VHH binders against Twinfilin (twfA). Designs and how they scored, part 2

Target 1, 335 residues: Twinfilin (twfA), of Dictyostelium discoideum (Social amoeba) (q869t1)
Amino acid sequence: MSHSSGIPASQELISAFGSANTGDVRLIKVVIKNDELVVDQKLNVQSDFETDLELAHSVLQKDSPCYILYKKDDKSIELTGYNWIFMFFVPDNAKVREKMTYAATRGNLKRELGASHFVDEIYSSNMNDFSKKGYQQHKLHQESEAPLTMEEQQRNDEKEQGLFVGGGGSGMHVHGISFPVDSDASTAVSNFINKKFNYIELSVNVDDEKIIFSSSSNIDIEAISSKISSTEPSFHFFRYSHQHEGENLDSIIYIYSCPDGSNGTKSAPVRKRMLFSSSKANVEQLVTSHNVKIDLKLEINSPSEISEESIINELHPPKVEEKKAFSKPSRPGRK
Below, E stands for the ipSAE of ESMFold2; O stands for the ipSAE of OpenDDE; V2 stands for 0.75 times the mean of E and O plus 0.25 times the DockQ between their complexes.

## First folded at step 1 (VHH)

Design b3 (framework vhh_nb_b201)
Fold by ESMFold2-Fast, scan of step 1:
Structure b3 (fold): chain B 335 residues (1-335), chain A 122 residues (1-122)
Amino acid sequence: as target 1 above (335 residues)
Amino acid sequence: QVQLQESGGGLVQAGGSLRLSCAASGSIFSYYDMGWYRQAPGKEREFVATISSGDSTYYADSVKGRFTISRDNAKNTVYLQMNSLKPEDTAVYYCARDLGEWLFDSYGMDVWGQGTQVTVSS
C-alpha cells in the first residue's frame, strides 16, 4: 500500500465494511493489532439505530481505545448504502503511546473506508457517550454549538483530551498528560532545590511513560553544553550563580533539548519527541511546585546553542545606547 | 502475526567480521523503523543501531565506524554488518521494529526476534 500512515486497514476490514454497508451488520469494532487496523467484533442489526446504540456501549473495554463503525438507518443520497457514524473511544487511563497511535491513525482509517460514508462522529473518553442517551446529548450539543462542523468539534475534543494531531515530525503533540515521577528523579529535584547540586538532568522512560533521573552534579557554566546530548531529547535544570551590575544573582535555567537535524544533528524519533514535548510542563512543575521561580526557559535543537554569552544575553538583554543603535548579534544554531 | 527471525551469529576472532540478518514475516516491512539491540550476560539490553523507513541511520557511539545497518524492503530483511569486532561486542543480538519513524528505547519495542549469539574471542 502507498499510504504514509504506517498503519493500514486490513483487507478483511475493508471487505467487511463494504459488505456491512448494504447488509445486516449494525456495527464493526476496529482495533490496532500487529500494526494493522483489524475487525475485532461485528454485531448485526437488532432494532432501530438509536436503540442499537447500546450494542456500541456493550463492546467497549474500559481501559482500551477502539474505533466503532456504526451504521445508521438513513441511506446515503450520493453513495451506495447507508450513512455511518464514526466512533472513537479513548479512555483517560489508556497508555499515552496508545492514545497517540489511535489518534494518529483515525484519519487514515476513515480515508481508506471512504470518508463520505461517515456523516457524524462521536469522540469521547466516557463510555456512557456511546449509548442511546449519549447520542441524544450529542445531537443536542451539535444544535447548541451553532455553526461548528464535525471536523471542528473533533479537533476541539482532541485538544481537550490533550491530543494534538497535525504537522510533520516534531509538530505532533500530546498535552495535558502528567507522567509519574521515579523516586530517583524526585530525589534529584529535591537535591537541586536544596542547593546540594547546581545541575540535574531528567529524562523520560518511553516504555514505562515516567519521568526518570539521568545525572546530577556541580558544574561551571562552561560545562553545560557538554552535558546535553546532540542526538536525544533531554531536560536540564541549572543554577547559574553570577554577578550582574554589581549584584550577586542565582538564576535558575530550565533547558529542554530536542535535536531536529537542522544543524547536522540527528532528529529524535517522532514518538519520543512527542512524549518529551508533552512532558515539558510536568517536568517544569517538579521545580515550580516547591515555590521556586524559573528565571529562564530555553528550548534548543543543539548543544551549540548554549554558551555563557547566549545565556547572559537572554537573562540580561543588551540596552540600546544613546549613540546610534546597533543590532543584537545572532546566536549560532537558533531558528 | 508479525515475526522477526535473526541469523548470522557465531564465533569469530577479534578483528573479524560478521553479517547479521533479520527476516520479517506477517506484515508490510517497509513501513517500520528497524533496529538492532544487544545484551551481554549480567548487563541490561543496549541500543546498537537503527534504520528508518526512509533509510536514515543512527548508531550507538561504541559501534560508529565499525557497524553498518541496512535494509532490503523487497526481501523484508534488515542487516547489521559488523566489522573490526572486539571481545566487548560479545552479546546476544536482537532485531526489533517500531511503527513509521517512531523508535522506542529497548524497553519500548513491541516486536522482538529471538536473538542470535555473537561471541568474539581474543
Scores: ipSAE 0.000, ipTM 0.128, lowest interface PAE 15.3, mean pLDDT 75

Design b4 (framework vhh_nb_b201)
Fold by ESMFold2-Fast, scan of step 1:
Structure b4 (fold): chain B 335 residues (1-335), chain A 121 residues (1-121)
Amino acid sequence: as target 1 above (335 residues)
Amino acid sequence: QVQLQESGGGLVQAGGSLRLSCAASGFTFDYYAMGWYRQAPGKEREFVATISYGGDTYYADSVKGRFTISRDNAKNTVYLQMNSLKPEDTAVYYCAADYGDFYWEGAFDIWGQGTQVTVSS
């Protein structure tokens, strides 16, 4: 399954949220089941919203991600109904694929329900943050922010807009988080498509939440592994010129690398890894929006997974299936 | 009282090493990713390194291979080991805390008072 996006809210969830917004429901626990966002639990108002936060804590499962749509006691000034808190629990010990799927789906859930209903957000790996005490710490820390320069404040404003307005850009983007694209990154994509370079690397600026340019060059396939960081997530496009069964082919390979530290290598923070994972589809669309086909998509945890042989095996297997979803190289015994 | 207190700054020659420490108090340390930022005279605040509660790390390109961030959760302390220091590393170094490993809407929301690092040529 794709970890980038495409998981819709069920009609039951949309209807449940609509009725909860003007009714007596305090929280809706949302999970991903059968490739859709569904209502797992609904709990009614019992007391004031801070006291009822213990209900949010009570519905968490320590090893499973979930969203909690949490209703406040105050009503929206501009919209019908109440103000809500969007909660996203993603425990460190959950499966990486599950964490990435929930992170990639977060933005779509908010958009389908109406992002403006959510006046506050809590994202945490720690169950204690989804409690009355945790909420009070959250508020204390919002009030304790360091003074910002005008440039830092502008950056934060743009970052906030990028996360919560990001479904309204020009073109049809229904995959994951749609980050703004830096002009250098757009130029690199154009240079790749126009065959000026056969390799480009793109990244995400986590502070600005923008897709940015890292490098471009013309390389042989033997050099590809050396271009990929062993510690940082990254995105790579490579045009592999080769001969197969008498035909000259230019195969476009899209690589998402996400080192997870499981091989003894240091890894990026989980938050950064999730932001990169959530933007996989957005980065893919930078190439496919120009009517260019990606022939192979690879998701790897280590540069050692990439070799000429592993790429040829994935591009030209004796089996019928090549999928748009990212594939790991077919070779056993990766080290 | 919520507080981050840096120590370990000073004057060092190019090629030298310093270890910065940041002691956290007044909050639950394990709620927080910890980071180091720096600000040189006349320049904007620059990211240096971050570490999650679980030990996942990320570094700015300018310090990769030279600086190492680590934490001791039992002591509520984060460290920055700085090796092969350059005059360009001269700055006030700030310890910062970010609420929860996945609280990525805001930048770091708790800041220390800073410690001066001066690298002479």
Scores: ipSAE 0.000, ipTM 0.136, lowest interface PAE 14.5, mean pLDDT 76

Design b5 (framework vhh_nb_b201)
Fold by ESMFold2-Fast, scan of step 1:
Structure b5 (fold): chain B 335 residues (1-335), chain A 121 residues (1-121)
Amino acid sequence: as target 1 above (335 residues)
Amino acid sequence: QVQLQESGGGLVQAGGSLRLSCAASGSIFSDNAMGWYRQAPGKEREFVATITSGDYTYYADSVKGRFTISRDNAKNTVYLQMNSLKPEDTAVYYCAAEPLYDWTGDYFDYWGQGTQVTVSS
């Protein structure tokens, strides 16, 4: 989410962009410093905009995400000034938390500067895509793409939004970020799939930005609430063996817990909650990549939300009869 | 210019205690969250604990209830009190400073040289 980090553009950046939009500046490199979007570098026009793309390449640092606001040679029909390209460089070897912060801030930066100024966007982990040759390949691929079906668009949106499943909207997609998985976590998943354990807990190491193993055991459904932290985010897989309508069922339940402090308990830091939230799709894929179906996915804020009754009601929803409920405009009840 | 220096490591028997100290420059310390990380031979670097500029503390599950992180702003020093030490706590312990004043979306720029902690059975 572009506003989840709360990182604003500096007054210097807003002023620099305004001046560049009618002046001689070709590009502005933008970075996040002290929770603020700031001007890192400005370079002036030297040649045509395609040739000058080598300037964009020259300001990249191989391990550090950045935004480049890149000015074209054509003027806007609708707005004062030039058309711009919005560039977001997100190298694979940058820390996941830094990539998440830049991804979450991307949309806000465009909105604060005026999204309509940006007629094209380039998002890549590869420095070579920020060059004249890279731009030419970008245009060729845009021209060769067939219109997407609803299913293809949904798949593309899910791929881009895989790390941010809550409150996804235009300009909030995350590209190419996946979490590495510790060998103990992979082993735990395999043991769960092979039915050696009916319960596993996975976590994220904030420093290493890696999905890690927490615990594995064989438990009854009554024990599940006690396994979930009331203060820390966590991931849980449980194989629930039960009877419904005379049939014996084994249901796989995936639980993502993210305590928010609403019940008076301390919540985890925003960065930690963002890391866990953005990894929930990768954690899900650790199970689904084995061609195993997850029967129920739950997102909770408190262990108290998990009970045998709540799980059965979600797995086997009772038939809801349509009820007409209209509020009268006058005389609301006092009971 | 930016310097972090750890001290207090050593050899201790299982069940024992050690207190690690990390001295930092004043400009880093006042603005940054401070953390402790560890690396055992042949393993990846692991998060241990952090303390924000607002004194909020966070711990890895493996050390909760045994380790306590604290800071002394007057001395520009962060501490890690390690109680009930186990052989699996054997590692080089590193002090790190976050470049942002609270525990936000930035990366560590500043690392100490590390201090060896060895816990014998």
Scores: ipSAE 0.000, ipTM 0.103, lowest interface PAE 18.0, mean pLDDT 74

Design b6 (framework vhh_nb_b201)
Fold by ESMFold2-Fast, scan of step 1:
Structure b6 (fold): chain B 335 residues (1-335), chain A 122 residues (1-122)
Amino acid sequence: as target 1 above (335 residues)
Amino acid sequence: QVQLQESGGGLVQAGGSLRLSCAASGFTFSEYAMGWYRQAPGKEREFVATITYGGSTYYADSVKGRFTISRDNAKNTVYLQMNSLKPEDTAVYYCAVEYSDYLDWGTPYDYWGQGTQVTVSS
């Protein structure tokens, strides 16, 4: 969960929030700088929390995403200090990469500060929602909302936390939106499905928000590790033709690689890793939507995790053989 | 108050077409992304399509090439043109106000109308 975001709150932000929670600060504006969540500005309590909401409006910039941690006047019953509103402003005119980064980091920020402090949330592209009038509209709608099923509430909570799960299992993101697919990538997938090539590599163009083609070829299993970048995230489909227990099998293997730098290798920026992670299910669907079964799905952090032995062991786990108990030899007679 | 009123649902044969409409009020329509969601009995509510205030459109894989989302800011209305309907498209369809973030597509505000029933017979 937390390992998938990778953008931490600065120590200054954590300390500022702790002090604000029992002090005189009304709001903290938080932005992402140098892949870190930092304090942009702080404004003190001037009046009641509804009147002070105009301060939240005043710190917004039309084309720049930000978070606002907004302190209420009522105290928490579970935690020390006040109840807070978590505000996320994401203008439609902001750069796509910035919107992606802020959306992916939203859940991590709340977790690092303590999600229970935030009793309400306002997420909007409209600056007017971050005002006294906007808040009153928000509350009126909450009161008139149709009840959600437990499954719908669970889905909404998981989407907010799980949209950008990198190293974890399949999240609720699997029911979401696909990225557009470049024509060369679609052609590569068709060629793979029609068995023209037994290997293809796909990537994501971050700027265009498209799944793009990287390479296609016919390879032996020994070559697969050499096809995977040690520094860039990537997607790979490989048809492994082999014999197992007298049967000729064509096993389709889907590999998602996301080098994280944890073993001393250079890694891609957090933003790029998050984008590729969020596209994992969409890339899988390019093959499965043609009623083609994927026999093995692998998520790796290094090309060294892929070998002929590791693939065979995952496709065909070795049976636990009950080793025959050897008859103990008769003990030598004493002379 | 934010109000969303869906209409245009009905019974159609497989392969047929329907156009859904959603009339919106209580907010500045032109500044928000709008989406369509659906829910079949016993199933979770799922994303169908979204359109940003700038006109960019995004679709669930199950409806790509068959459904088209559009909007009319002068009328505060969002539309869903549904072609080549399948029995699997049978559901109550809901209009929603959405975040304008590319990675928040399919994450609506908790503003829901009554929905409109679409039934596709085989």
Scores: ipSAE 0.000, ipTM 0.146, lowest interface PAE 14.6, mean pLDDT 76

Design b7 (framework vhh_nb_b201; at its last look DockQ between E and O 0.01; V2 from the best seeds 0.00; counts 0 for: pae E 19.5 > 2, unsure alone 62.6 < 65, grease 28.1 > 24.2, SAP .753 > .668, placed apart)
Fold by ESMFold2, look of step 2:
Structure b7 (fold): chain B 335 residues (1-335), chain A 120 residues (1-120)
Amino acid sequence: as target 1 above (335 residues)
Amino acid sequence: QVQLQESGGGLVQAGGSLRLSCAASGYIFDSYAMGWYRQAPGKEREFVATISSGGDTYYADSVKGRFTISRDNAKNTVYLQMNSLKPEDTAVYYCAADTYWFEEYGLDYWGQGTQVTVSS
């Protein structure tokens, strides 16, 4: 079926990407031909990473979608070789069939090449977004994105369920996949689940590529903000014991904090932020795999976004203000 | 589990009309784009029409002006009104839900299809 997801990467493409990861290639333009992802162009390094972004612009064709695998100058923290940017150009005037085919194939391309190589993604219909200036605007916008609304968070959580991790497709049946978790982190999760502590903080050790333990304690909800770093990304679980409309509740709250430079915070390096962001689901699963339901998930950029009032409003939204709320917000920024 | 069920296909004479329906269950219908695709015997599956969650529509050139896509979010149903049918419209018609968030472009849910046959 030429229109469905499942268009494979050619052996030529897989080999070219592997070779480029250790060679002097700057970019690989990828297109779909004869139901296969193929190399259309390769361009060599001419200058530094940012100056060479004009090469990415130069290989675009106004009417035709494509992918560009663009090599940065910095080494991967997780893998041998370099970090890459995945670029996806989808011009508005391309045929709808082509646009949908390329959109449906994007995930498979990243998976077959190894998604961990790609530390950033640029998706746009505007050719100028694939230039030095466009990348700088993309980076600035990405650092300044506002937190998602509760409804957006809920829809984001539903989409996260679309990850294929086991049998039932065209492949073999497989066992579940383990992830690297330090023993102290596993113990802290157990202690949280068994209610020895009502609060734990977890982190990621960048050098060891493991989820690690940071702290545990018994705290009041007012202390949560003081536990959250203004300089380092971090994960938090808190059991909030409270009463709402006559019911005693123990609400489990999962907080991912990623300081972005706003409100007196300091933005962590991009690689660190991406490592933490990509670990959100794995950290969540440490708790949910024990049949523990998380009642509230929050992503924040500053400790100041967390207060007892903000948590209560998220757990138990005011009914009068709901009538005044706007319609569903737009997706995160796309060009 | 997400389920898409098409109905309304059948045999119709050239110049006639049909209305296809696609009932959706197992997810939040209001949040996704819905579309119709078709596949003639021995040919590639091709795009027919799409409607966004907000009601914006887009059509393949071959059906523009003849086909109308619509959605009823209260019934979780997408419709394809097919007017002025031609023998070239003969195909199995599939309903699809397109999901998008973060890195998950192009993840589709498909129905089983409904046959449309247009005779001379």
Scores: ipSAE 0.000, ipTM 0.127, lowest interface PAE 19.5, mean pLDDT 74
Fold by ESMFold2-Fast, scan of step 1:
Structure b7 (fold): chain B 335 residues (1-335), chain A 120 residues (1-120)
Amino acid sequence: as target 1 above (335 residues)
Amino acid sequence: QVQLQESGGGLVQAGGSLRLSCAASGYIFDSYAMGWYRQAPGKEREFVATISSGGDTYYADSVKGRFTISRDNAKNTVYLQMNSLKPEDTAVYYCAADTYWFEEYGLDYWGQGTQVTVSS
């Protein structure tokens, strides 16, 4: 490997941070532009660091992710210059692609500037968390937790980004970012949880990158295959009320359908299939966050894979029974 | 500052194989999806295959079972192994990169293309 990967910090940013670390700059707003981390704004010290947090709030753009490198008033014991707070603002209504790119780049930015300069980190989708009151709430929460070493903070940051320590970059998850959910979809989930409907279908709006509502109804298990599109990816939750070995069971089934065109129909565009696949965990969490257990998770490429028999076999695997071998007659002779 | 360069194209007989390579120079995002499009003379550009940053692969129905996409992140290179080639596979093959997922109309970067010609 001869090449660094990811989005690099610009030389201007590295120089600006170095100068700010011993100078009069309070904050540096950092954004991704032309495949590079660049300085968007710099603001000087005006008051104490808690009061100046209103400057951090003032540079936020409500619909755009950014990083803010925020200088404290206390100096580092181990390093030259001041202690800093690393701030990452990621608004819910930013494009998922943009949120993913900023999340993936966060660790690299800290490393390039020197992770040891950052004694605290604030990650939030809420602009109010980047304020004096937000910081005070953050401190109160921290007082309820054991102090972390710089190494433990670095490891925790990597886990929060979904990076596996010691693994390759291919194992990355975007742990701290979830897809926005439409109010109708949230209502449908609540109606499913509260047993108003035993079936709901959810989808993703590709343009808005948002989980949306498709349908809800009360169906019999025999109807489930007919609810699933043969051409479009989709998500389905079904509550299967049945008896097994004399017990009454309400089994919750989560189906992700991802048709691939193998049935002779045109498959959905690649981006749509990728977006639905990446949303699978977020959609699952809409139900599990209500302390509701999913009893069966199915991933299918065709509605024909779903039947009462296939569902029962997955929920209640048949006992392995060795049948006596049936003696085969001798091979047929030639005519 | 990402630049994509394809190689490995050429003339091959029907039923033959070719391996295309796409080398990315400059920096590649950890979230980049890499892939291949192709364009035959007088036709629109069509999707061939993509591989996500996490290694998930997606193929056009016309190439499933015959083409295999893979990536080597240490070399910043994506590959397209093309087996059982048909005259219909004749096209200029373009490497493309997009942040996070591969989008048909919103691709961030394109290579210059490499010609593949399959004769009967």
Scores: ipSAE 0.000, ipTM 0.299, lowest interface PAE 12.6, mean pLDDT 77
Fold by OpenDDE, look of step 2:
Structure b7 (fold): chain B 335 residues (1-335), chain A 120 residues (1-120)
Amino acid sequence: as target 1 above (335 residues)
Amino acid sequence: QVQLQESGGGLVQAGGSLRLSCAASGYIFDSYAMGWYRQAPGKEREFVATISSGGDTYYADSVKGRFTISRDNAKNTVYLQMNSLKPEDTAVYYCAADTYWFEEYGLDYWGQGTQVTVSS
């Protein structure tokens, strides 16, 4: 029995899909309930394939992920029945837990129903993509041989893999997750940008999945280490006003701290590490969206890893004296 | 429903090693966090180790540096390599699976447990 990863399909769902291949069903909305993939809704054919795409849109819930098995009008050449489109809707405001569960189950659902039935797939967080117009745009995009930017390719790869959690050695990232920002956090950022404070600390409320405000103050560079927790992950923005080579500079430093048990810290739970890591880019954007450049980004696990000296060295790396390779004197040409 | 089955427990001398396995039968989420708990006689069940779907590991302080948790997604199996075992490690070890995180949410699935006895 091929150990399929993910939530199993209910017998009802399997039967429903089988029947739909010979019946009048246009689409099946599938959701996860009680650790099973179940039929949430079935809608019958009302019109042609493209027109009925509006039915897909109509069954979506703004805050809840779902799958839609959408039947095309053309029959499969290889299999008994029709060709299908696999639709995967993951709204941005859905809980991370739900996103992960649905992402992990996507492949399993296809496998259990027969992957070959699905000739196309639509993955999106936008409800409008699950419409006639959305589908048309999807097709245009598929046909457009335009070389995807590296970022686009990566996004596509991630979508195809159905992976919301990137297992890269360098960081736990949940793809497509953007946490809302609490009003206090936004205010703090504004105050930082407006130079009311030269230091702010932000965090993530794990339960609410929000970026939240922790603290703000005016501090010296020497105090940064003391502001970093040894037990909880956190984000820090610091404006370092200093003189370098006769010029007055305001350097913006962005610090992500995540205790891992090293250097006297208490390791943060895996969940927190994952959520905070995934939020790094979003938190950064809070400042950069105000057209503020971040001059230094640091990732540390312990307060001991940061000092005035270390920061200055990173901001102003010592000029490696290019050892002038002594050009070997050209051997005087034999006249 | 996911079923978890532990194996590899037994009697071992202090300083010895054991490797526990937990095989998940049926469907397991790639996103499942897999973990181990233990319960000694007369004590409450305690966290031992967990591994995320991404391979991130977390250990209880009491086992850190001695135990290693790993997973094989292809086999739907999670392992606990236990080295430098101590009598205090004697307990029934339980495998657990959670679709999200063990510590903050209720665990979804539990194994029946495997006895580990460390003799002095």
Scores: ipSAE 0.007, ipTM 0.313, lowest interface PAE 9.8, mean pLDDT 83
ESMFold2 (binder alone), look of step 2: mean pLDDT 80; pTM 0.820

Design b8 (framework vhh_nb_b201)
Fold by ESMFold2-Fast, scan of step 1:
Structure b8 (fold): chain B 335 residues (1-335), chain A 121 residues (1-121)
Amino acid sequence: as target 1 above (335 residues)
Amino acid sequence: QVQLQESGGGLVQAGGSLRLSCAASGNIFSYYAMGWYRQAPGKEREFVATITSGGETYYADSVKGRFTISRDNAKNTVYLQMNSLKPEDTAVYYCAAYEDLGYDFSDLDYWGQGTQVTVSS
């Protein structure tokens, strides 16, 4: 279990949950007030539990964390009363102290009410995940095949290489997470390769396990840092047309950005950061599989690490020039 | 309330192997993602490997195929098996525990004190 805040559930909350567990209440919204877990709202059953999920969405406040105890229509086999879903909404823009307090209190709330009543859990910073559509995506995610460990994936890749003796040495990815590529993302890569756009941004949809398209445009190098999120991991390809030592060059720059909370930025979910990090080689291959060379690969934690100067210095490192020999002074002097 | 204790560091020759262990105290282990990070002198701390509460593993490109992360929930321990060690792997290795809840609780991360790994050429 996670660390504890010492914040107790109110007797009103405990009593309300007990009554709701066998009664007609669909959801209880719980908040922390005066260092106590209290009932903020109760809404009654109006329809089936999936349709009533819109009630859960309706009680959320954009900038305020809360818990929602959400009653299902099926009864517990082992316990008196119904099965419940434990919902925890923590918006990214909530105050740091408030996010910490709610996270630290989550485990205590479940224990005081009886953790066995909660057969499912939904934790998200996105209000849309607390809706009928959000629940349907949650169910699809739960039913998706668990990703292989890196050791298991490497073992499978080695096994496939040992069994496969094909003509082309086809690009079965041997390491990392390989997600299918959404059609819009494939189109963006093609548009980048054929020079329709000099910049594209790609992302990963963690729930669908796909590489997806974020944006494409034609930009100047001065605009590159403004394209990179300070809070979300992302992948960027930029074609930098410039002159160096009298030659016209088109340098392809691949940027993987993963804000980790350093430098005062907010971080993406840990699992999301890990999946993006593990996908960077596969995203790279979307470009290199077209026989296009990447001239510079950058990993950054903050958009502030990217500037015209930093890119030029990485692409064209300054030559160490021999210092000109010391010449004698033109006049004699006394030291 | 959560304490992380690393062990298994030391001096090895290039091409050698080491197994790092991180023991977690407190009843939180099965709810947390567990990770390994390293910091070489004069550099910022960098990601090495992680294992989620569900058992999914992820690695930095520099260690893929050489390092393996695993966990034993019954022993509240995470392991990093390091093979084919290179001088570039020389660093202080830190164990971390953090919430794996669909958003980042970096403010709630727990860190160990670190263990030194030195790889001689």
Scores: ipSAE 0.000, ipTM 0.188, lowest interface PAE 13.3, mean pLDDT 76

